# Designs tried in a protein design chat: VH-VL binders against Translation machinery-associated protein 16 homolog. Part 1

Every score and structure here is a prediction.

Target 1, 180 residues: Translation machinery-associated protein 16 homolog, of Drosophila melanogaster (Fruit fly) (q9vxy4)
Amino acid sequence: MTNLRKELEKCKHPNSRKTKALGKKARRQNNKHKVRLGHAIKSNITGEKLSWFLGQIDEGRTEPLRPQELEDLIELYFTRFDEELEQINLKQSIGKHRANQHAARKDVITMTLEKERNEFRTGGLELMNLCDPLKLKMLRDWDGSALSVQHLKLDLVSYNMLQRLKEQSKKKETSEQMET
Below, numbering starts at 1 at the first letter of every chain, in headers, positions and changes, except where a header shows other numbers; antibody chains aren't numbered by Kabat.
F, E and O stand for the ipSAE by ESMFold2-Fast, ESMFold2 and OpenDDE, each averaged over both directions (binder to target, target to binder). V2 = 0.75 x the mean of E and O + 0.25 x the DockQ between their complexes.
[cut] stands for letters that were removed.
The coordinates of atoms that the task and the answers printed are left out; those that the model quotes come from them. Centres of patches stay.

## First folded at step 1 (VH-VL)

Design d10 (framework fv_daxdilimab)
Fold by ESMFold2-Fast, scan of step 1:
Structure d10 (fold): chain C 180 residues (1-180), chain A 124 residues (1-124), chain B 110 residues (1-110)
Amino acid sequence: as target 1 above (180 residues)
Amino acid sequence: QVQLQQSGAEVKKPGASVKVSCKASGYTFTNYGISWVRQAPGQGLEWMGWISAYSGNTNYAQKLQGRVTMTIDTSTSTAYMELRSLRSDDTAVYYCARVGDYYDSSGFPYFDLWGRGTLVTVSS
Amino acid sequence: QSALTQPASVSGSPGQSITISCTGTSSDVGGYNYVSWYQQHPGKAPKLMIYEVSNRPSGVSNRFSGSKSGNTASLTISGLQAEDEADYYCSSYTSSYTLVFGGGTKVTVL
């Protein structure tokens, strides 16, 4: 990009063949950079989410989560704003000069939680299926960098998906008990 | 391709209201927020507020609370900003700008795409 | 009315390096890594030049760089060119969950 910029800056005639050719190359490079920037922003957001979940799992644990454990963890994730909401409510009741600003933040937290709960109850949260031992290992092996998020195979984790996994586990237990 | 197109210039009398539109194209409207920023002639930029294109939830600058309303129409990918009880010092160019959903803790609070601006003149 | 302090004007000659400061408090510039810079030519909409203190959007010249120390953020323009003559605004996220702008700096290329 730096070299292309310097080449464009040396062109004095905007409509010259050389200037137009460099402009087309610059636009192609700009499009590539915009795509990479979009991926970086998404990776940063996803990386923070994955880091939160990794931080909730015992560092020495290598066994996959049970479906109920993952569901409980997702419900815990939905409570991550509880302390902030409590403080906002307190400030709104006694702090008149900043009440409107805190009300706006409360509305946004509510919107964020509504969006995430809806995603979980419909198509799924973009996460990793930590009930899969390979997925848990991949998360453990992740260096915590947003740049490396693209190498992780993400899953859509929904409430219905977890209920199906619970039923599959129950059927397997029943089959094993009948054999013994 | 990726752009925000704003409605045309308005001339209003003091005490009137104005409603400016901002039509998005070339991206998924509901993945971002829209901020409104105004600039009086010869003056600096002033942030007015933000609206989620996903939920329609808003956050307004304290100075404008009670006079401004921001809305969205997802069927037309259009954001609106209505300012009421207009004063002569509301004369400004009003910009809409795309922002991350920064009110989500994982969002980003900067303006990466701007409309061309709408001049609103308030005069008697 | 601006919450962030910028110099009213900065001048330089072509090829020189100039720096614009943006000073706030620990509740905005000093408290968060969400400082952005915008370039505005007369009669035009602002253009994002720097976001999150030091990152450049695609298509922005690497002559533009951003930094922050304590409560002061800085925009540096190296190899100053005639087209850099514009108004520059800093912006920051705040502890009040809002955005604020600096007063703006007029850059003149002599």
Scores: ipSAE 0.000, ipTM 0.447, lowest interface PAE 18.5, mean pLDDT 80

Design d11 (framework fv_daxdilimab)
Fold by ESMFold2-Fast, scan of step 1:
Structure d11 (fold): chain C 180 residues (1-180), chain A 119 residues (1-119), chain B 110 residues (1-110)
Amino acid sequence: as target 1 above (180 residues)
Amino acid sequence: QVQLQQSGAEVKKPGASVKVSCKASGYTFTDYGISWVRQAPGQGLEWMGWISVYNGNTNYAQKLQGRVTMTIDTSTSTAYMELRSLRSDDTAVYYCARDFSYEGYFDYWGRGTLVTVSS
Amino acid sequence: QSALTQPASVSGSPGQSITISCTGTSSDVGTYNYVSWYQQHPGKAPKLMIYDVSNRPSGVSNRFSGSKSGNTASLTISGLQAEDEADYYCSSYTSSDTYVFGGGTKVTVL
């Protein structure tokens, strides 16, 4: 708890001069804290996403992912909440001493998955194009810290982009076979 | 095949207590909570409280705090709702309903128990 | 007063569409997508018609649909039929780990 929060709690009358002065200071500190917290939360969410994908790739692998492999990984990413959703759906009465958290959690998961699937099917999911060897190397070189996420160059990875890359890969293989 | 069988109608005097039972069948009793909802004659639905069958945790509507107790007997798959210090305005049909706790809705309801509190 | 605000009555002719509103606060409808709707015929227990704002249980006609915008949820009944004449209640989960109901809307089929 902050010292300002403690002082504000000691004020008994909301309209007193002292209470008003402390309220203004609390509002200023709260606004600064909210802005900083918002930036940290976004970096943490992005860092967790990148860490999940990195964790799914063999530690010794340096060659870039094939487009189908990245597509499969993204589909697997969309199942990351399956166990939690199953627990919520099958054990409706368990843990209801904090039921607000469980009810809100299912809603957040459902909305998150719907949004992410829609992004992947349209403009692209914010990720890194792991079919690019430079992007995979950048992800490997990342220290795993949310603070360092801002220095990574993210890409929009869409279903249609991956289909195009698959077609490009097939054409290249055909051309190389004909040259041989 | 999910069923919630409630006890029969009751007539009580002001100041008395009533205990309504709700026997569940057709599902794993501990997988769902039970909510209690009442309806005064010609009036709307009023949520009274709920109980987690898994651990016995309860949460009651503020208006009824101190007068209501919800319990379970897992050996008979039965939930109970006891309302004390009855008033004339407690006259209502009392429903138990299966509480899909994580999604916040009631998918199966008992037929209701009429409790009449005479002036 | 009921915690969620519904119109007392709504009337329509067979084949028409009607909509019932359910207005709450940021501590219930505005925050949680856990809004459900119940149909009640005289002398009967309520029946779940819609859950999680817009989802229908198996066996509920596709003429019933739900939506939400801000603090207001809505139930729409298309192709209104005589059997739809009933009382309809909305319900929402709240930030206090409780449930609240609307005051109910009597639907009359003319």
Scores: ipSAE 0.000, ipTM 0.450, lowest interface PAE 16.3, mean pLDDT 81

Design d2 (framework fv_daxdilimab)
Fold by ESMFold2-Fast, scan of step 1:
Structure d2 (fold): chain C 180 residues (1-180), chain A 119 residues (1-119), chain B 110 residues (1-110)
Amino acid sequence: as target 1 above (180 residues)
Amino acid sequence: QVQLQQSGAEVKKPGASVKVSCKASGYTFTDYGISWVRQAPGQGLEWMGWISAYNGDTNYAQKLQGRVTMTIDTSTSTAYMELRSLRSDDTAVYYCARDLGEYWYFDLWGRGTLVTVSS
Amino acid sequence: QSALTQPASVSGSPGQSITISCTGTSSDVGAYNYVSWYQQHPGKAPKLMIYEVSNRPSGVSNRFSGSKSGNTASLTISGLQAEDEADYYCSSYTSSDTLVFGGGTKVTVL
């Protein structure tokens, strides 16, 4: 609840000039708040995702990831809820009433993982292409703030994109052997 | 880069007006508001008011009501703060800061603009 | 005078914990959970350290923590370091739909 909504609820005389003025202002502020809350939530989710990937990369590493390494990290990312799911399943097994407490969270996790796997398989996960040395540097230079996420140039990283990068790496190696 | 760039230092005589600019870059200007905060030499922070970059709605500190006007130009992603009828005690560094509206905290600040009011 | 009361200065030694109070009224700090804390080094713009009483932005050390009891909010800095030497300001939303700052506290690391 917003501070202006609290003020409105505190006013016991709904038809007073003060109550009407606060009502108009609260409606304006609520609309602004809802739009900004949506942007903040998206930035927080993206920031958490980027922080997870950064945490998996050796702090001293400046070399870009190989396509297979990034693929392996994305598959590892899809297992990030395994411990929580195990605990939910354990709690659900101990009683009828306790099972209901965790059903919603389990559903959210399952839907999230299904959506993410589908995105990776099709158009790409919204990440950074860490096979690009400039993208790795940008991620390392990031201050970790969700509000600074908009400063980062994100990429769509798909399974097919990574397969293409693997093929390009193989062709480059063959070409370099011929020229050397 | 995500930043707020402010106009340069100003020297004004008592009774004059000053208009400070704050140019936003690296984010969607209309998703946020801009608050203005000033700081007299050796003194603390004083909130002057805010403006919504979304709809131009304003709210000013009671002490400054009638002397201050805040505006936006969405075509240049720039906020402005004009202070009229300047007095010597208006000498301060004036900051613009990104305001999340109902959240009332400022996560991004301009570098400040020194306004000196003297004869 | 500022609307919110802070001590003018607080001193500590490296490794110690210090606490800065921010006292308002039932129309600001006591009414709402919209209290923020800012750090300011000489010649620099303020930096957000705490928002909504106790939340830390990404990149702010967990040595900084915020709390509130009644009309008083507090900023605690644990494991005090030389780089923490700065001015600290609290702020609060008010029932008049405005924002007010505290007078500021100079933290000295001895």
Scores: ipSAE 0.000, ipTM 0.436, lowest interface PAE 18.0, mean pLDDT 80

Design d3 (framework fv_daxdilimab)
Fold by ESMFold2-Fast, scan of step 1:
Structure d3 (fold): chain C 180 residues (1-180), chain A 122 residues (1-122), chain B 110 residues (1-110)
Amino acid sequence: as target 1 above (180 residues)
Amino acid sequence: QVQLQQSGAEVKKPGASVKVSCKASGYTFTNYGISWVRQAPGQGLEWMGWISPYNGNTNYAQKLQGRVTMTIDTSTSTAYMELRSLRSDDTAVYYCARVEYDFWSGYYFDLWGRGTLVTVSS
Amino acid sequence: QSALTQPASVSGSPGQSITISCTGTSSDVGGYDYVSWYQQHPGKAPKLMIYDVSNRPSGVSNRFSGSKSGNTASLTISGLQAEDEADYYCSSYTSSSTLVFGGGTKVTVL
């Protein structure tokens, strides 16, 4: 990187071929840095999300979640900011001079929740299908590190997917009743 | 530049074990999974399992659970697949393959070793 | 686990379009958008042709395209050429966190 800086400082003609080639190298390195940073941020966010869900499941539980249980847990996840929002609202009510200090944070929370609810109701929230016993085992075996999130097999969990799983459960139950 | 180099052909008797190696080069070994796929002569592809070089976590095909073990040596960027209690129907070309899975896409084999022929005969 | 269902063979003439189906269940092809396709010439390792249902890796001809409807994924080869004669395999991620392959389809260029 120091060598690249020295070469760029040495080039006095902005439109020379040498200057343009070094500019392309610098842009490529900057793009690599942005991509790496983007991956790190996403891994941290995903890791925090997965840790939240794992924390809501009893440590001794090995059987997979029922579709309704996962749906209920996702709805509970959407309430994770309730206490923070209550505190923001309280501080905003105490003094008008401090209202603006908390407005930005409240907006971020609101936009985050709107995005997540929309994802769940459409294409799916990026998560793990905890109705699958192997997925639950993988989540429990995870070391909790954002760096190892890439080794987890993530799923898109949508409202429609969970409704389909509920219907499949009913069909299996009906089939079993008819055979026994 | 980017490649997976596999160990040479093996001939084994029924009941023996075989250990195939797969040496990665040209990329960061811990950023990708390694999967093992076999193909019996004139037959189709069969997935055997995969291992994460980052943390050593494995997942094996149900029918091979208990007979297969996948390991890694990060110091040499090498993956290993050991298959025990060999039978004649284990005669196959064994491939290692790099598994790409990130937040945008996943679970496909973008780089393959050349294969290792393992022959099981009396 | 059960392999995905592919036709044993498909044939076409140069310049024609052919389609290979890959049928699974809601626990694999129907449940996930993680379907890939591989081309294998005799004596060679498989080559990735399509990943994530419809994405094409760099260096793969745009004559190859992928799609999925319900539990069935499809590989279409347009403008069929002699070098396309090969075995083609589909693969899918499963609800048991494993991968499975189809039985393979031999493509013959007449």
Scores: ipSAE 0.000, ipTM 0.453, lowest interface PAE 17.7, mean pLDDT 80

Design d4 (framework fv_daxdilimab)
Fold by ESMFold2-Fast, scan of step 1:
Structure d4 (fold): chain C 180 residues (1-180), chain A 123 residues (1-123), chain B 110 residues (1-110)
Amino acid sequence: as target 1 above (180 residues)
Amino acid sequence: QVQLQQSGAEVKKPGASVKVSCKASGYTFTSYGISWVRQAPGQGLEWMGWISAYNGDTNYAQKLQGRVTMTIDTSTSTAYMELRSLRSDDTAVYYCARDSPYYDILTGYFDLWGRGTLVTVSS
Amino acid sequence: QSALTQPASVSGSPGQSITISCTGTSSDIGGYNYVSWYQQHPGKAPKLMIYEVSNRPSGVSNRFSGSKSGNTASLTISGLQAEDEADYYCSSYTSSSTWVFGGGTKVTVL
């Protein structure tokens, strides 16, 4: 006798060409979903970042930032979690809980700051070059929505880029003084 | 006793690799990070990199990127630092040091140090 | 080669106060409150003396104090003693999420 019951159990989910095609389509759709979710998360994070910088600039100011001012503002941005980190540390030091009870949020903050600082030092932090008057105007004209972040032309703002702008400003100042 | 015990001195030829161990005792190993710091004869301290004893995440000095690997073994509370493609200027005393708790990796102070491992690279 | 600038040597007499400077940039000392100081006697591992600019670990004498102004951190040793003769290193966190050391200062007690 053949094991007919075992063969019938195998037929419970037949592996047809249509089933394989649907499986491949589902995997592609899952990948597209992850990509779209990633874009939505990135737009929300970028929008929050741009809103933070906009909030630090006087509403009446139309003159572009000096490179040192933008550098100072980026360093200030890296301190935005300081109060939250102090509160987390205080709760961990006095609580009856495990040493790492509130570690998850602190880990996320730590990883975020480390990534951002590394980006600023190397290739550039994804932001807008607020030393450019056109870029400052674009940021002010932005509606504050993550949905419209895609309509903004972002720049990579690095420490080295800002140092070059400082050097260019000094050379331009010297040239203009010679002309007068 | 709270301590970090390092492996013994090593003599290597240029182009070889060295792997230094650092065994922790007297504290919860996985609650802290381990940094590696080296000192060439008569020279100052140079930070090489850091590893989380919690999850094995690493951060290396740019100068050593691609040549150094740091790992942990939580079952033996031991951290390892492997340096490849050794050059004569890698001759140094190599220290492991306990960093801030894993969740404070950004503060980077070293409150407990191993005694050091002398690595000599010569032909 | 060091990323942070320290004087090569500082000397003083017993009972005197001495100060060691450690100068960096806005990307390290000026940008963060994560400055530490280490004491090293010949043939020994470094010992933490100060962390996070001005905090002392348990067991470190209150004769040691730390401070920071702009891009310069300072270690002050008051009531200088013969045992303080050692090399002192400053260290700082950097904007590249790494740590750097100063070149070291040899303290001599005359």
Scores: ipSAE 0.000, ipTM 0.438, lowest interface PAE 17.5, mean pLDDT 80

Design d5 (framework fv_daxdilimab)
Fold by ESMFold2-Fast, scan of step 1:
Structure d5 (fold): chain C 180 residues (1-180), chain A 121 residues (1-121), chain B 110 residues (1-110)
Amino acid sequence: as target 1 above (180 residues)
Amino acid sequence: QVQLQQSGAEVKKPGASVKVSCKASGYTFTTYGISWVRQAPGQGLEWMGWISTYNGNTNYAQKLQGRVTMTIDTSTSTAYMELRSLRSDDTAVYYCAREGYGDYDWYFDLWGRGTLVTVSS
Amino acid sequence: QSALTQPASVSGSPGQSITISCTGTSSDVGSYNYVSWYQQHPGKAPKLMIYDVSDRPSGVSNRFSGSKSGNTASLTISGLQAEDEADYYCSSYTSYSTYVFGGGTKVTVL
């Protein structure tokens, strides 16, 4: 029942053992989600990505995410392969045979993460701006189908975009305090 | 169709060496690791070590380190296990076993029929 | 000594359920979901019955099931049949990137 994102937000030290344990729990939840959507993973990468983010948000929550919350979720999303990479690295260090697909799998994961991080830091990662209440509602109303993805109207979410939203939030709060 | 064929029974004197072969057929040899497992008469299974068929890297059980060598010949799809300085308590059936397909698949899904090695004077 | 502890023997009547325990440490069964079970009839090579704690390979009866709690894995055989009479071994991957086996359990069908 407890949302992993809420548990991570409660951690005062991001690099603590508790934060790392919650990260592992998130990875286990992501793996279970991916198993349920196995065919969607192979045929609908965008739907898998959107389903991952939806799974990290409390079912009852209707308030839009704060920009820092969305940034935290995107950083968590970049850790979704951590367990798989650790196991691959462990097996490679002990010398267990590397079928070409396993060496290729590590390369694919590494290239995917580098591409996604670069996109996030530059033009934007393709997903939805969950800081917009209408976008959050659209995502919740989505049936999880690849055929319905086009109805969601995707956004490019960048690090700079989220920083600008944070600054806008500060400006609004300052203005409201001055006018009351 | 898929199988691991092992060499025949051996009788050795104490202090000698034995080299057991394991020929794979029906699948791509280099995509699965090979472990060696032995079983003394009336006793349980004992893991000896594994070898990567992709790069030849090995990991041996601590008890056997220094006495065992595992090798592969990819041209014949054959794995080998050599045990040196044989003692009477090395008398056992020696199995080769194929590991699961993926890097996370730590189990043995295909076994050779076993090779009986008897060490006696 | 075997690294994983199993009872030496378990017996049951046809149609009953039996369970075999396999107890290890935090460096093997307790840390990993890489527990497998093998069936061995006299004079034959072992046969994989369960892998990754609870998964069955194709061709293995659904009467065989596996589970794990803490440092102990269990194999349950339901609807016990005469052909189930055999030795059963558990195995686990370890933190040293090696395998360990249990001492084996002789199942007798009365």
Scores: ipSAE 0.000, ipTM 0.458, lowest interface PAE 16.5, mean pLDDT 81

Design d6 (framework fv_daxdilimab)
Fold by ESMFold2-Fast, scan of step 1:
Structure d6 (fold): chain C 180 residues (1-180), chain A 122 residues (1-122), chain B 110 residues (1-110)
Amino acid sequence: as target 1 above (180 residues)
Amino acid sequence: QVQLQQSGAEVKKPGASVKVSCKASGYTFSDYGISWVRQAPGQGLEWMGWISAYNGNTNYAQKLQGRVTMTIDTSTSTAYMELRSLRSDDTAVYYCARDTYYYGSEWYFDLWGRGTLVTVSS
Amino acid sequence: QSALTQPASVSGSPGQSITISCTGTSSDVGGYNFVSWYQQHPGKAPKLMIYDVSNRPSGVSNRFSGSKSGNTASLTISGLQAEDEADYYCSSYTTSSTLVFGGGTKVTVL
């Protein structure tokens, strides 16, 4: 969250310089800088997300997550701002001056959670399918650096995908029990 | 003192539009959302959508997407719900309700308007 | 049809306890702890009785309690009184970022 705040502050103050002969060059350089910042911000956000999930999994665990376990972690991920939201709400109840400075942060959190919940319900959250043992190993072998996020093959993890995996798991378990 | 006051009953013809207002008082309007819920005569409750009183962001029920628009006027602490291309099955009591969604995982309505009857008939 | 299943009616005698069920799926009631219950008297707006499965708002009698097991949420009214005669609706958040209601249950005090 600290790193994300710093990146957002950079975006508030882009360099924009125009001179007669060099106006177009300055504009082009500024646009390239903004694009690069956008990529860095995305990598930082994705890295923080992956680090959060990794932190929730027992360090000694090598078996892949069950679909229900991954679903539970994703729902827990959506509650990561609950304490901050409660503190903001308490501060807003005190008066207008406090409400103004905290309202913007509450809006950022709310928009972020709405986007993430909608992604999970539709096309999928950009994450890793931790029900795959190879993906869990890749996440554990990751150095935690945003710079290395580009080397991780991400997956779209959706609620419906996890329900399908649960159904597949139940069918395999039933078949295995009958073979016993 | 804490209340939501809704506009009066409306009678509309099929194909018309209706705009219902909901005026908040007794609390800080921008700290909450407003949900709209309707109830056809003798039937159950149906959620229509939600709007943030702070920034005007909206989420609409899929069935009504494209026909409904929700807006706010922060200067008068008033929320509006406009429903277009009215049909007879849009005849219902329309409620506005204070939504605590932005206060964590709450999604409940602790304060309700008294309802606005909208009758759609030829 | 409503998304959440409630019995059409439940009856009880004064002083008894009654329970109203609200059954959904893992994509609503079973998936989240965001179940609310509303009481509606004829010609009146709904009133919040329970939020987040089991929490009571200020001013709601402790005779009303909520619970959830799997895909089914329940509202229990103990010490049933004549004024409890009303329609009761459950609601739940869904995986589609929408809210759905149950079909409603008419409670009759005999």
Scores: ipSAE 0.000, ipTM 0.451, lowest interface PAE 18.3, mean pLDDT 80

Design d7 (framework fv_daxdilimab)
Fold by ESMFold2-Fast, scan of step 1:
Structure d7 (fold): chain C 180 residues (1-180), chain A 119 residues (1-119), chain B 110 residues (1-110)
Amino acid sequence: as target 1 above (180 residues)
Amino acid sequence: QVQLQQSGAEVKKPGASVKVSCKASGYTFTSYGISWVRQAPGQGLEWMGWINAYNGDTNYAQKLQGRVTMTIDTSTSTAYMELRSLRSDDTAVYYCARGPDYEYYFDLWGRGTLVTVSS
Amino acid sequence: QSALTQPASVSGSPGQSITISCTGTSSDVGDYNYVSWYQQHPGKAPKLMIYEVSNRPSGVSNRFSGSKSGNTASLTISGLQAEDEADYYCSSYTSSSTYVFGGGTKVTVL
């Protein structure tokens, strides 16, 4: 279960702006691929997440990300709703009547971010470990299709995992410098 | 050729049930919702409820007091609306319409099914 | 969940502009930008003319326009033509995640 799918299931109002946007994406994918909707939706959500991360990485880059770079991208990913939240807050400031229109959407965003931050700080976000050169190559070779997401081997990427990788990277660099 | 094809006219006695069908064609059925809207002779439009064609989730108008059930058959791209414990004031043309699902409007309408309830 | 308030009838001459009001409450028209308008000719199904307050579907004449102020939405038909003679219904999303319709307005072209 992805965070976006859980958001959709927990959404109190199926006709909210959030469900409208997600419904359009799911509708497009199902029309295109004629896949079982449950599998198609999950794969689409995961594919959107992976596409976001891939879009943040220079197309010419073949070196795996440093652990700090991946951590920075995950923190940036947590800001992806900032503009939308600013627009909701602005509309709510206009008057009481307008405030009610976006309350449910703001709640969904807040719950999503809280859950994702908690996952990152505990067991890990369902991503790919882009600090692994094979994982980065696999993501680069991915055709962007939701159908092929099932062939990607996902990882749980946690804050603690990245701290361990930083220490391993530092130790390896120190050893190489001493040998040289 | 995007269309909704509804079943034919029905004549029922008070207390009976009626089940109206709405067959979708020309689009991906499971990507949209189906709403049911009725219109009594010489009267306005009344929204009855909506069904999500993907997962079967429903939302009904409270006025129908648990008398309505909406279902889907994805294998035939068909939506159904069953109204139970029929009254004479249920006499109306019953329309199916595409939406809202994640849209807030009804963009494609069936031709309507006349249901007459008389003793 | 009360029906939205529309005038029972509006009339105009060919080439004239007419406006139909649709008045609700804060829990429908006031708080949401999800007002749609439907045209119905006798014996036919309704046809979507305007959605989400002011948007026109492809194929609907630009003579039809929509707007909203507070709890009242409006449909304006400019350059009135004989084929515009029909019943017009507004609809709105509500805070209960339901939909309501207006009572309908009969437009007569004189």
Scores: ipSAE 0.000, ipTM 0.445, lowest interface PAE 19.7, mean pLDDT 80

